# Ledger of designs, part 9: VH-VL binders against S-adenosyl-L-methionine-dependent tRNA 4-demethylwyosine synthase (TYW1)

Target 1, 149 residues: S-adenosyl-L-methionine-dependent tRNA 4-demethylwyosine synthase (TYW1), of Arabidopsis thaliana (Mouse-ear cress) (q8rxn5r50to198)
Amino acid sequence: GKIFFISQTGTAKALAQRLHELCASNDIAFDIVDPHSYEPEDLPKETLVLFIASTWDGGKPPKNGEFLVNWLGESAEDFRVGSLLLSDCKFAVFGVGSRAYGESYNAVAKELSSRMIGLGGLEMIPVGEGDVDDGELDRAFQDWCDGVI
Below, E stands for the ipSAE of ESMFold2; O stands for the ipSAE of ESMFold2 at other seeds; V2 stands for 0.75 times the mean of E and O plus 0.25 times the DockQ between their complexes.

## First folded at step 3 (VH-VL; framework fv_tezepelumab)

Design a1 (from t12 with heavy chain H99D; at its last look DockQ between E and O 0.18; V2 from the best seeds 0.00; counts 0 for: pae O 18.7 > 2, placed apart)
Fold by ESMFold2 at other seeds, look of step 3:
Structure a1 (fold): chain C 149 residues (1-149), chain A 123 residues (1-123), chain B 108 residues (1-108)
Amino acid sequence: as target 1 above (149 residues)
Amino acid sequence: QMQLVESGGGVVQPGRSLRLSCAASGFTFRNYGMHWVRQAPGKGLEWVAVISYDGSNKHYADSVKGRFTITRDNSKNTLNLQMNSLRAEDTAVYYCATDYSSSWFEKGAFDIWGQGTMVTVSS
Amino acid sequence: SYVLTQPPSVSVAPGQTARITCGGNNIGSKSVHWYQQKPGQAPVLVVYYDSDRPSWIPERFSGSNSGNTATLTISRGEAGDEADYYCQVWDSSSDHVVFGGGTKLTVL
């Protein structure tokens, strides 16, 4: 399995590292992947994928994840791409955002989930919604991790 | 509308103590980490300390660690800095600041600053 | 700890573009924030996350960050832009905040 971090300031990356450690302590092996270096055409070959994603200003993905997010969007809108492209892929998404910023709250995580589902991916657990402003980010993350494992 | 106001500055002798306060209004104080930043006369900005939104995590610049204590009271919307064993090099304007912004989803930038309070440590 | 280096001063003629640099080892992997400080005033955030602006800051202010250098660019410089400018990062390895030494911008 693979854990992708989509991060501008390092919070999502740090959470991905914590998830990796938790999985390792339960004998579940994952690779932590910076999507900047990942070839999106390999995604249909993955059977288990976890995303930890921050939302940047205006609901945009951080730069390191922009290519992968755009690829998913283009694939979902291309009628030549089958709606079952990712049908062998189980996934889960945890978002890092802030409710103080209104409609952009966890927009990247929500878009990732929508695109993965639209391409046939199997969502393991509802999108985890972390809020850096409410003081419950670590609890929300831990609850989401418990649901994934 | 959003405001931070520092108080408690003054002139003290080396080795003495001083307590600074920062009063917040116009925003939800308990949602934000808080910082103290200082500026010696004619010098640049120097970060002093941070306290997490619930007070559970604190970090200090090496120059003040062991002498200064940052605290907060979320029920009164106040941030405090207890400064012990003051030295001449602690002479500065002390600002409190928050990383609040409607355009940001992550900590690390300071969008609300107080006006500062002057601390002078002199024999 | 992590060090940020700024030139002590920059001068530009009115209407010209000012560029203020902030040097740091692999600063391009960090998010850089910029503050303007006028005499007797508190700092004001002008650029954050390398290139974003608060909505009340004129479009003449822009930022970039790559490699070992972040840059604050002020196009069409005005007398009202005269101030000290500080860059700032969060060093996540130490949980410390680091400021550059400041750059005095003069429009003459």
Scores: ipSAE 0.000, ipTM 0.488, lowest interface PAE 18.7, mean pLDDT 84
Fold by ESMFold2, look of step 3:
Formats: C-alpha cells, structure tokens, sequence
Structure a1 (fold): chain C 149 residues (1-149), chain A 123 residues (1-123), chain B 108 residues (1-108)
C-alpha cells in the first residue's frame, strides 16, 4: 500500500512517518509517498491507500498535493469517468487542521474522502479529524490509526 | 506556565548510584512523554532515555542501557532516573524535557526543558 | 546507530544570513528539530518538524529538509543569535533520539 502526505508545515509528513512505522511493526508494508512526485493516473492501480492531509487557510491543499487533489476533483465531476474507477481501492483519510478556520476545518481531508467515495473507493473508517490547536491531535491520530490497523 | 526542575545531582564515586528527580508544574504532566538528555562539560547534547505518558513504554541510549531506569509518578508530577553502576563518562549536566507527543509512537520535539542538575562521577 | 553531522562552527557578519547544515542519510524522510543553546543555559526549541516555528521565535529563523541535508537558516544575523545549535531526529530503526554534534554560530 501507499501512504500519501499532503503537507505544508511538515506535521502531516511527521504523522505519515509514524503511521508507516506502526504499520511496519504490524508487518504491513507501505510506501510513504510525496504526491508531488506521484502520477495521479496510477491511483486506479492501487488497492490500499492512506492519506494524511493538512488544510491551509481558505480550505486549500498544500502545494505538494495540489495536483492530486485537483485530479480527484476533476475525475469525480467528469461524466466520462465511471463511478467505479477506484472500486478496487480501499482507503482511509486523516486530516490535520484547525477549528480556527471554521467551515474550512479539515476541508482537504473531507474533500479527499468525498471524491474517493464518489469514484467507487472503499472507505475503511470515517475521516479522522485532527486539530493542531486543541492539544488532542496525537490522541485523534492514534485513535484513527487503531481503526486502520 | 510550564516548568521542569531537576534535582538529585552530586559527586559520587564510580560504581555507585544516584537517583535524579524532575518536578513538573503548570501543565497536565500525564499528557506528555518525558526524556532525559545529558551534556558532558564542553560537549554536545546526548539523549539518555524516554518514557511514554502512562509509563508503559521506555527506551534507552545504548550507553546507559541496563544501568539506568526511567520512571514516572503521574500522581506526584515527577519523572525519575535511577542511575546505577555509574562511570566517569556519565559525568554531565542532566536535563529533563517534555516530548510534544503524548505517545511513544510520536516523533516529537522537546519544547520544555529544565535547567539541569550536575552529576560528577569521580574517584 | 544513525548519525547526524553538523559543521563545528559557522561565522557570519552582522546582518548576513547564516545557514547551519545537518547531514544524514535520507534525512529528508525524517522530521528534523533544531535547538539553540546559549552558554550556561538549557536548549531552546527554535524549529520543529523541519520548518515549523514556535510563535515566540522570530520569522528570521527558518528550516528546510530535503535529500541528505536539513538546514537551519537565520536571516539578518544578530549578536543575540550567537549560540550552539543542534539538530535532532528520531531514528526509527533503533527507536532512539539522535542529536547532531552541534554548531557554534559566531556573529562577527
């Protein structure tokens, strides 16, 4: 499987590294992927993907994940793309955000989940919602990881 | 405001023991992983040990493994380091520090440090 | 046994930009934290997770991490920035914390 980190500040990258180590300790093999270097058209070939995604002010994805997030959005709205494009792909998403952003709280993670489902992806667990400002990010992440493993 | 205060340092002979304590105040101690970091005079920082927030997970640097034991008492907001079989190379200032993470799965930074306590191992 | 390598010293003129490197095999896949230590004082966190900065640390302090090198950058260097600087990672293979050897920054 693949673990994608979508990060501006490095926090999502750090959480992806923790998830990778936890999976390895449970004999589950994953590659950590910077989506900047990933070709989105390969995503239908994946059977298991995990996303750790942060949200910028205004609900925007960090630059390293912008192309992948936009590709998913375009594919999900394109009537020429079958709604089962990702039907063999299981996924889970953890969001790194801040409630200070109001409606934009974890918008990127929620958008990823919605688009993956719309393309036929199989959500393993509900979107994990982390908040960098409430002091409970680590607990929220650990709870989400427990659900994935 | 978060504060850490180390105590228990002193001068001891090689082969003897010391117990260091770190008293925490101004934060919810049980939410934080805790570390000991030492610094020999004129030298750099050397990590010594870590203990998870609930005390269930511990790791030690190879240089102290089998001789040092890290413990915590969350009811008293204290971190401890039992140092046995002390050697001259254990001479250092010993700092306690908070781990940003609340779990040993976290790869955090050390955001609050104490001012250190000096341990000198000399005959 | 992961090793972080820092230059022993870096010198810059006042107002100039200092760059302190931290070398490690594939360090770009790790999260790097940076500490400032002045004589007789405990270390102080200045950058964490490669590029994040505590809110009380001036924006003149920044970090980057790619490939085999992480860098702490201090723009508009001041006499008050003179200190020892340490990089730090978590080595996942040993579950150990590793510090670099430290870099003495001098502002001439």
Amino acid sequence: as target 1 above (149 residues)
Amino acid sequence: QMQLVESGGGVVQPGRSLRLSCAASGFTFRNYGMHWVRQAPGKGLEWVAVISYDGSNKHYADSVKGRFTITRDNSKNTLNLQMNSLRAEDTAVYYCATDYSSSWFEKGAFDIWGQGTMVTVSS
Amino acid sequence: SYVLTQPPSVSVAPGQTARITCGGNNIGSKSVHWYQQKPGQAPVLVVYYDSDRPSWIPERFSGSNSGNTATLTISRGEAGDEADYYCQVWDSSSDHVVFGGGTKLTVL
Scores: ipSAE 0.000, ipTM 0.534, lowest interface PAE 15.3, mean pLDDT 84
ESMFold2 (binder alone), look of step 3: mean pLDDT 92; pTM 0.947

Design a2 (from t12 with heavy chain H99A; at its last look DockQ between E and O 0.04; V2 from the best seeds 0.00; counts 0 for: pae O 20.0 > 2, placed apart)
Fold by ESMFold2 at other seeds, look of step 3:
Structure a2 (fold): chain C 149 residues (1-149), chain A 123 residues (1-123), chain B 108 residues (1-108)
Amino acid sequence: as target 1 above (149 residues)
Amino acid sequence: QMQLVESGGGVVQPGRSLRLSCAASGFTFRNYGMHWVRQAPGKGLEWVAVISYDGSNKHYADSVKGRFTITRDNSKNTLNLQMNSLRAEDTAVYYCATAYSSSWFEKGAFDIWGQGTMVTVSS
Amino acid sequence: SYVLTQPPSVSVAPGQTARITCGGNNIGSKSVHWYQQKPGQAPVLVVYYDSDRPSWIPERFSGSNSGNTATLTISRGEAGDEADYYCQVWDSSSDHVVFGGGTKLTVL
């Protein structure tokens, strides 16, 4: 499987590394992937994908994940792309956000989930919603990890 | 101003015990994992131990496991290192450190360090 | 017991670029942090998570990490860069912090 981090300030990357360590301690092998260097057309080949994604100003993905997020959006809205493109792919998403962004709170994580589902992906658990401003990000992340594993 | 201040260093004989403390100020101590890192005179950095933010998880370098105990008191903003059965090779400057600005977890990069306290173990 | 290997010393002429390596088995899958230490002082974080830099550290400091090697790069080396440099990772298999042995940088 693959763990994608979409990170502006390094928080989502650090959480992805923690998840990787937890998976390894449970004998579950994952690769940590920077989506900047990932070919999105390879996603249909994946059977298990975990996203740790932060939301930037205006509800935008951090730069390293922008191409992947946009590719998913375009694919999900294109009727020529089958709604079962990712039907063999199980996934889960954890969002790193701030309620200071109002309507854009964890927008990237919510969009990722919506697009993966629209392309036939099987969501393992509801989107995890972390808030960097409330002091409970670590607990929210651990609860989400427990649900994934 | 974020600050870590170690104390309790000194000269002790082999086989004796010593307790180090680290006082934290300028940040919410109970939210962060804490580490001890040591450096023998003229040598490199050696990680000693970590304790999670709430004290529930502890890990030790093999060189000190079974002899050293890391603890914390979140009500007093203090980190402690109980060092038993001291050996000459434990002679070092001992630093406390935490990953504050780069991680919320015990595993991040150390961007806050104390000044160190010297422990000398000699006959 | 995960091991990080650094050259004991690196020399660079003033104004030239220094590269300090940190070798480890599959280190490219880990996050690498770098510290500068001058005599009698505590270490100072200069690079973290392979390539990020604290805002107070000059842009001349940069890092990379892939395969079995992480590298700290110091461009336009200055006398003030003379120090010991340590790489560091968290090893998830042992739950240990691991430091490299250190590299003494001299600027001649």
Scores: ipSAE 0.000, ipTM 0.495, lowest interface PAE 20.0, mean pLDDT 86
Fold by ESMFold2, look of step 3:
Structure a2 (fold): chain C 149 residues (1-149), chain A 123 residues (1-123), chain B 108 residues (1-108)
Amino acid sequence: as target 1 above (149 residues)
Amino acid sequence: QMQLVESGGGVVQPGRSLRLSCAASGFTFRNYGMHWVRQAPGKGLEWVAVISYDGSNKHYADSVKGRFTITRDNSKNTLNLQMNSLRAEDTAVYYCATAYSSSWFEKGAFDIWGQGTMVTVSS
Amino acid sequence: SYVLTQPPSVSVAPGQTARITCGGNNIGSKSVHWYQQKPGQAPVLVVYYDSDRPSWIPERFSGSNSGNTATLTISRGEAGDEADYYCQVWDSSSDHVVFGGGTKLTVL
């Protein structure tokens, strides 16, 4: 499996590292991946993918995940791509956001989930919605992790 | 309605230069890797060059390395091919094409092709 | 440099199945794409990633890839299928696109 972090300030990366440690302690092996270096065309070959994604200014993805997020969006709307491209891929998404963004709250995580589903991916659990401003991010993340494991 | 339109072909003498352009419309050009593919009269398809979506990676066929330069301008939705030190063997129809995937290595299929522009290198 | 080998020509009777091969060392580990080109026209993608079709391509076109051979299969061949057909891969060792030499399909 792979754990992708989409992070500007390092919060999502730190959470991805915590998830990786939790999985390892349960004898579940994952690779932590910076999507900047990942080839999106390899995504259909993955059978299990976990995303930890923050939302950046204006509801946009952090730079390290911009290409992957855009690729998923273009693929989901592309007439050349079948709706079952990712049908062998199970996934889950946890978002790092702020309710102060209003409609942009966890927009990147929500877009990732929507695009993965539109391409045939199997969502393991609902999008986890973390809020950096309410003091409950750590608890929300732990609850989401429990659902993934 | 995705479209690619090549321009800049013509007749030139050996040793001269020529610059091809490819105008893209109907898709988010900045997200796609772009290729040049050529076909000499009566011959098969020959890949020439690729440029990644942001222009950071470029690769060339051995037959054109050091003579051709692929570039893109994402603000103008254009792909270019600068062809220097042209030879008779460079005579071909030149197509621009998009890959199926906009990945860094551009490993996808060519889904959209232009109609081509003819380059003839002769004295 | 990686090489793809195609027969120069294939001939079938109308209504028969045409099989066009693309040979390459360990091509089964690569994703193979197929293009149709009619005289005076740009190539058209007909099969990609070994066996997938664009939604506008008839199901008569199919593909397979294993070992050292990829195959484009055209069931119930028609005069409209007469064209040159090219296979194509990405060679990760050189970061090059490689085309086969092309196969002329004749339907007689």
Scores: ipSAE 0.000, ipTM 0.546, lowest interface PAE 12.8, mean pLDDT 86
ESMFold2 (binder alone), look of step 3: mean pLDDT 92; pTM 0.948

Design a3 (from t12 with heavy chain T98R H99E; at its last look DockQ between E and O 0.08; V2 from the best seeds 0.00; counts 0 for: pae E 13.4 > 2, placed apart)
Fold by ESMFold2 at other seeds, look of step 3:
Structure a3 (fold): chain C 149 residues (1-149), chain A 123 residues (1-123), chain B 108 residues (1-108)
Amino acid sequence: as target 1 above (149 residues)
Amino acid sequence: QMQLVESGGGVVQPGRSLRLSCAASGFTFRNYGMHWVRQAPGKGLEWVAVISYDGSNKHYADSVKGRFTITRDNSKNTLNLQMNSLRAEDTAVYYCAREYSSSWFEKGAFDIWGQGTMVTVSS
Amino acid sequence: SYVLTQPPSVSVAPGQTARITCGGNNIGSKSVHWYQQKPGQAPVLVVYYDSDRPSWIPERFSGSNSGNTATLTISRGEAGDEADYYCQVWDSSSDHVVFGGGTKLTVL
């Protein structure tokens, strides 16, 4: 399996490292992946993918994940890419955001989920919604982790 | 060494069916849009059909729509063309072609062609 | 229903420059690809995205696209360039591929 972190300030990266350690303690092997160095065209080969994604600057993805997020959006709209591309891929998404963004709250995580589903991916649980400003991010993350495992 | 090899051509009577196959090797087949292009004897190239990476989306030239079906099997690296209700005008060499583009989403050119398989529809 | 128009034939003397045109309404807004086909052979891509060339195609082959005309240019024409040449675009309205009717290049 792969754990992708999409992180501006390192919060999503740190949560991905916690998830990786939790999975290892339960004998579940995952690789932590910076999407900046990942070839999105390899995504159809993945059978289990976990995303921890922050939303930044007007609902935009952090730079390290921008290419992957855009690739998924473009894939969902492109005739050349079918609706079964990711049909062997199970996934889950946890969002790191702030309610201060209003309608853009966890927009990247919601977009990831929508695009993965539209390409045939199997969502394991609903998008986890973390808020960096409400003091309950760690509990929301732990609850999401419990649901994934 | 990238290759496309067509097979299944032959001589058939009008109204009958024929199935063409194209075997791909030397590249990651599932990453490419695939096409059939035909050429009647002494005539120009005529595009026939396209199929998306995963096989779920298809488009056909108006001259064959409703009679031909393009399919692919990414586990076997094969492209197929089922041709039903064949007519004399379908007589042609049929090429399979790989679509190349400079990026994943750009509509591209045909950079790899097979040598073709001949289909003759004659009474 | 998008139509590409090519002259049926073009003749050039050896060593001279051949220009093969591909006409279409607003073709300059589209990416044009060009194929060479010699007798008894499959087509070969010679120019794509208007002006790019595969690494195995000689630099004598070049392309341009503006307004209503795309042009394939073959400098220093030689007998080995005798072939049929086809232009090709995508018709975005139908998601169909369109070929021109082809141009026979003769080097006399």
Scores: ipSAE 0.031, ipTM 0.651, lowest interface PAE 6.2, mean pLDDT 89
Fold by ESMFold2, look of step 3:
Structure a3 (fold): chain C 149 residues (1-149), chain A 123 residues (1-123), chain B 108 residues (1-108)
Amino acid sequence: as target 1 above (149 residues)
Amino acid sequence: QMQLVESGGGVVQPGRSLRLSCAASGFTFRNYGMHWVRQAPGKGLEWVAVISYDGSNKHYADSVKGRFTITRDNSKNTLNLQMNSLRAEDTAVYYCAREYSSSWFEKGAFDIWGQGTMVTVSS
Amino acid sequence: SYVLTQPPSVSVAPGQTARITCGGNNIGSKSVHWYQQKPGQAPVLVVYYDSDRPSWIPERFSGSNSGNTATLTISRGEAGDEADYYCQVWDSSSDHVVFGGGTKLTVL
């Protein structure tokens, strides 16, 4: 399996590292992946993918995730791409955001989930929605992790 | 063959309502944002409304906000436009259009258009 | 609201290159899409994201976008290119779509 972090300020990366350690402690092998260096055309070969994604100002993805996010957007909206591209891929998404952004709250995580589903991906659990400003981020993350494990 | 077919146009008096429908075929409808675009006789294109692929976001041109409602039914591959309180300036050919986008936050182009349905609002 | 400005008409001789402009404040920071519309027909996408083409559009159609001007270029113009051409962007402040007023291309 692979754990992708899409991080602006390092929060999503730190949570991905915690998830990786939790998985290792439960004898579940995952690779932590910076999507900047990942070849998106390999995604259909993956059977289990976990995303920890933060949202930038105006709903933009952090730069390290732009290539993968663009690839997913292009694939999901291209009339030549079938809706079964990722049909063998199970996934889950946890978002790191702030309700101070209103409509942009966890926009990257929500869009990522929607694109994965539109390409045939099998969502394991609902999108986890973390809020850095409400003091409950760690609890929300732990609950999401329990659902994935 | 990818196709969009509009229906429901006609002639109505001011203040009345109409419901337009757009039937999609030949592509996975639920993967795409959908739009209504209109064109008054002899005039240019005017964007009317958008609905996201999952229906979670809707936006309207200021000229129709509060009077028009865009909806979709992904199980039936249909896009709808409920038009209430119609005015003479709403007279136009109404097109449904599929949005093609290649980037998450760089919004897309309209790569598939229907043939249009004529709406005439006259007393 | 954001405004796009196009010349009302452009004329070229057959075999010559047509250039249709689309003006807007800082349009170079936006993605510009272009549509061709022939009389009695729906619009057809000819260029998107400034310079990309759908697979069914000939390479004679190209686009550029910088500063305050986007340009649709049609090389080796022919009678079949006579149409109205519209540029289009998204206004990110409102999530609204904006079309230019349209340009009638005549090939004499």
Scores: ipSAE 0.000, ipTM 0.528, lowest interface PAE 13.4, mean pLDDT 85
ESMFold2 (binder alone), look of step 3: mean pLDDT 94; pTM 0.960

Design a4 (from t12 with heavy chain E106K; at its last look DockQ between E and O 0.07; V2 from the best seeds 0.00; counts 0 for: pae O 10.9 > 2, placed apart)
Fold by ESMFold2 at other seeds, look of step 3:
Structure a4 (fold): chain C 149 residues (1-149), chain A 123 residues (1-123), chain B 108 residues (1-108)
Amino acid sequence: as target 1 above (149 residues)
Amino acid sequence: QMQLVESGGGVVQPGRSLRLSCAASGFTFRNYGMHWVRQAPGKGLEWVAVISYDGSNKHYADSVKGRFTITRDNSKNTLNLQMNSLRAEDTAVYYCATHYSSSWFKKGAFDIWGQGTMVTVSS
Amino acid sequence: SYVLTQPPSVSVAPGQTARITCGGNNIGSKSVHWYQQKPGQAPVLVVYYDSDRPSWIPERFSGSNSGNTATLTISRGEAGDEADYYCQVWDSSSDHVVFGGGTKLTVL
């Protein structure tokens, strides 16, 4: 399996590391992946993918994940890409956002979920919605982790 | 309409330098990896270089490595190729191309091509 | 470095099917793209990801890729199909784009 972190200030990266430790303590091996160096066209070969993704300025992905997020958007809207491209891939997404962004709240995480589903991916649980401003981010993340594991 | 237009070709002596430009319009240039591909008269297509959408990754064919430099300016929607130490074997039509159907610069097909600019290296 | 081989030429009678091969070691594990080029023009994408077509390319153009051979098939060949055809892959071991040497299609 792979855990992707899409992080601007390090919050999503730290949560991904915590998830990785939780998986290891439960005898589940995952690779932590910085999507900046990941080849998106390898996604069809993945069987289990977990995303921890923050939303940044204007609803945009952090730089390290911009290429992967754009690739997913292009693929999901490309009629030449089969709607079952990722049908063997189970996935889950946890978003790190702020309700101060209004309609952009966790936009990246919601886009990732929508695009993965549009390509045939199997969503394990609903998108986890973390809010960095409400003091409950860690609880929301732990609840999401419990649902994934 | 999506368009790529090359410029800067010409006739130069061996050992000299030349700079090619490629102007992009009709699409969000900074989302796409860009390539140079060349074709010597009467010969096949030869890939020259690639640059990722943000300029962070560059790769070159062995025939040009160390002599050519690919760059981009996303604020001006331009791709450039600095060609130093030119040889007769560099004589070709030079195309810029991109893979619009996929933003990943390595694995996509070239959907959009320019019309090419001719570079002739001769004494 | 990775090499793609194509026959230098293929001839077909009008209305008949042309097949243009692209040979490469384990090419079936790669995504193969095909381009048509007419004299004095830039190449045009006709098949991508082995077997897909841009929406403006007729169904007469099809592709397959398995083992060590990818094939571009042009059914009901027409004079307008006369061109050079190139296959192309990305080679992950060298991080290079590789073109085949090209095949000149003649429709007699």
Scores: ipSAE 0.006, ipTM 0.533, lowest interface PAE 10.9, mean pLDDT 86
Fold by ESMFold2, look of step 3:
Structure a4 (fold): chain C 149 residues (1-149), chain A 123 residues (1-123), chain B 108 residues (1-108)
Amino acid sequence: as target 1 above (149 residues)
Amino acid sequence: QMQLVESGGGVVQPGRSLRLSCAASGFTFRNYGMHWVRQAPGKGLEWVAVISYDGSNKHYADSVKGRFTITRDNSKNTLNLQMNSLRAEDTAVYYCATHYSSSWFKKGAFDIWGQGTMVTVSS
Amino acid sequence: SYVLTQPPSVSVAPGQTARITCGGNNIGSKSVHWYQQKPGQAPVLVVYYDSDRPSWIPERFSGSNSGNTATLTISRGEAGDEADYYCQVWDSSSDHVVFGGGTKLTVL
């Protein structure tokens, strides 16, 4: 499997590393992937994908994940792309956001989930919603990890 | 490994019909729109037709509209071009093509081409 | 019925920069793709989305697009660059693909 981090300040990357270590301690092998270096057309070949994605100011994805997020959005709306593109792919998403941004709270994680589902992906658990400002990020993350593993 | 292979080219007389086939392998054919592009001897590339991934939407160049029909069979991973009322101007190498690479998908470029099959319309 | 216009031929000396133009009404608002075709072969994508390049295409190949003109630029031209070059757009209003007429590049 693959663990993608979409990170502006390194928080999502650090959580992805922690998830990788938890998976390894449970004998579950994952590769940590920076989506900047990943070819999105390989995504239909993946069978298990975990996203740790932060939302930046204004609901925007961090730059390292911008192409992947845009690719998913455009694929879901392109008539040349079938709605079962990702039908062999199980996935889960944990969002790193801030309620201080109101309706943009965890927008990237929610968009990722929506687009993966729209392309046939199988969501393992509901989107995890982390808030960097409420002091409960680690607890939210651990609860999500328990559901994934 | 992604591959497109055309077949069915040959020599036919004007006014007759010919059916081209394109066999796809190495990718999930039913997820992508497919195109025919042709090239007359010594001439440039000319787009012929497109068909959506599920076959529900088709568009044709003006030069072939009403005479050519693009179809697909997703159960057999094949694209077809039925060419009726053939004219000398239809003489060309016919390629099938699609956009699969993520670097190309968003932008409508062709990264996968077949080798082409030759159609000659001559009396 | 969108039309792309290319010069029929371009010649450059070895080591010099070749520029191949693709003219179209407001082509700067469209994404332009470029193909190289050598005799007896299917076309090969060399530039897409105006200025992006597949990883196996040398950095000598570059592109630009603004106003009514897109340009493929091949710096330090070599004999191996001799080919026909086509520009292409996707016209979303008609769901048609349009190719330019092609440009024969000669390196002498």
Scores: ipSAE 0.011, ipTM 0.544, lowest interface PAE 9.3, mean pLDDT 86
ESMFold2 (binder alone), look of step 3: mean pLDDT 91; pTM 0.938

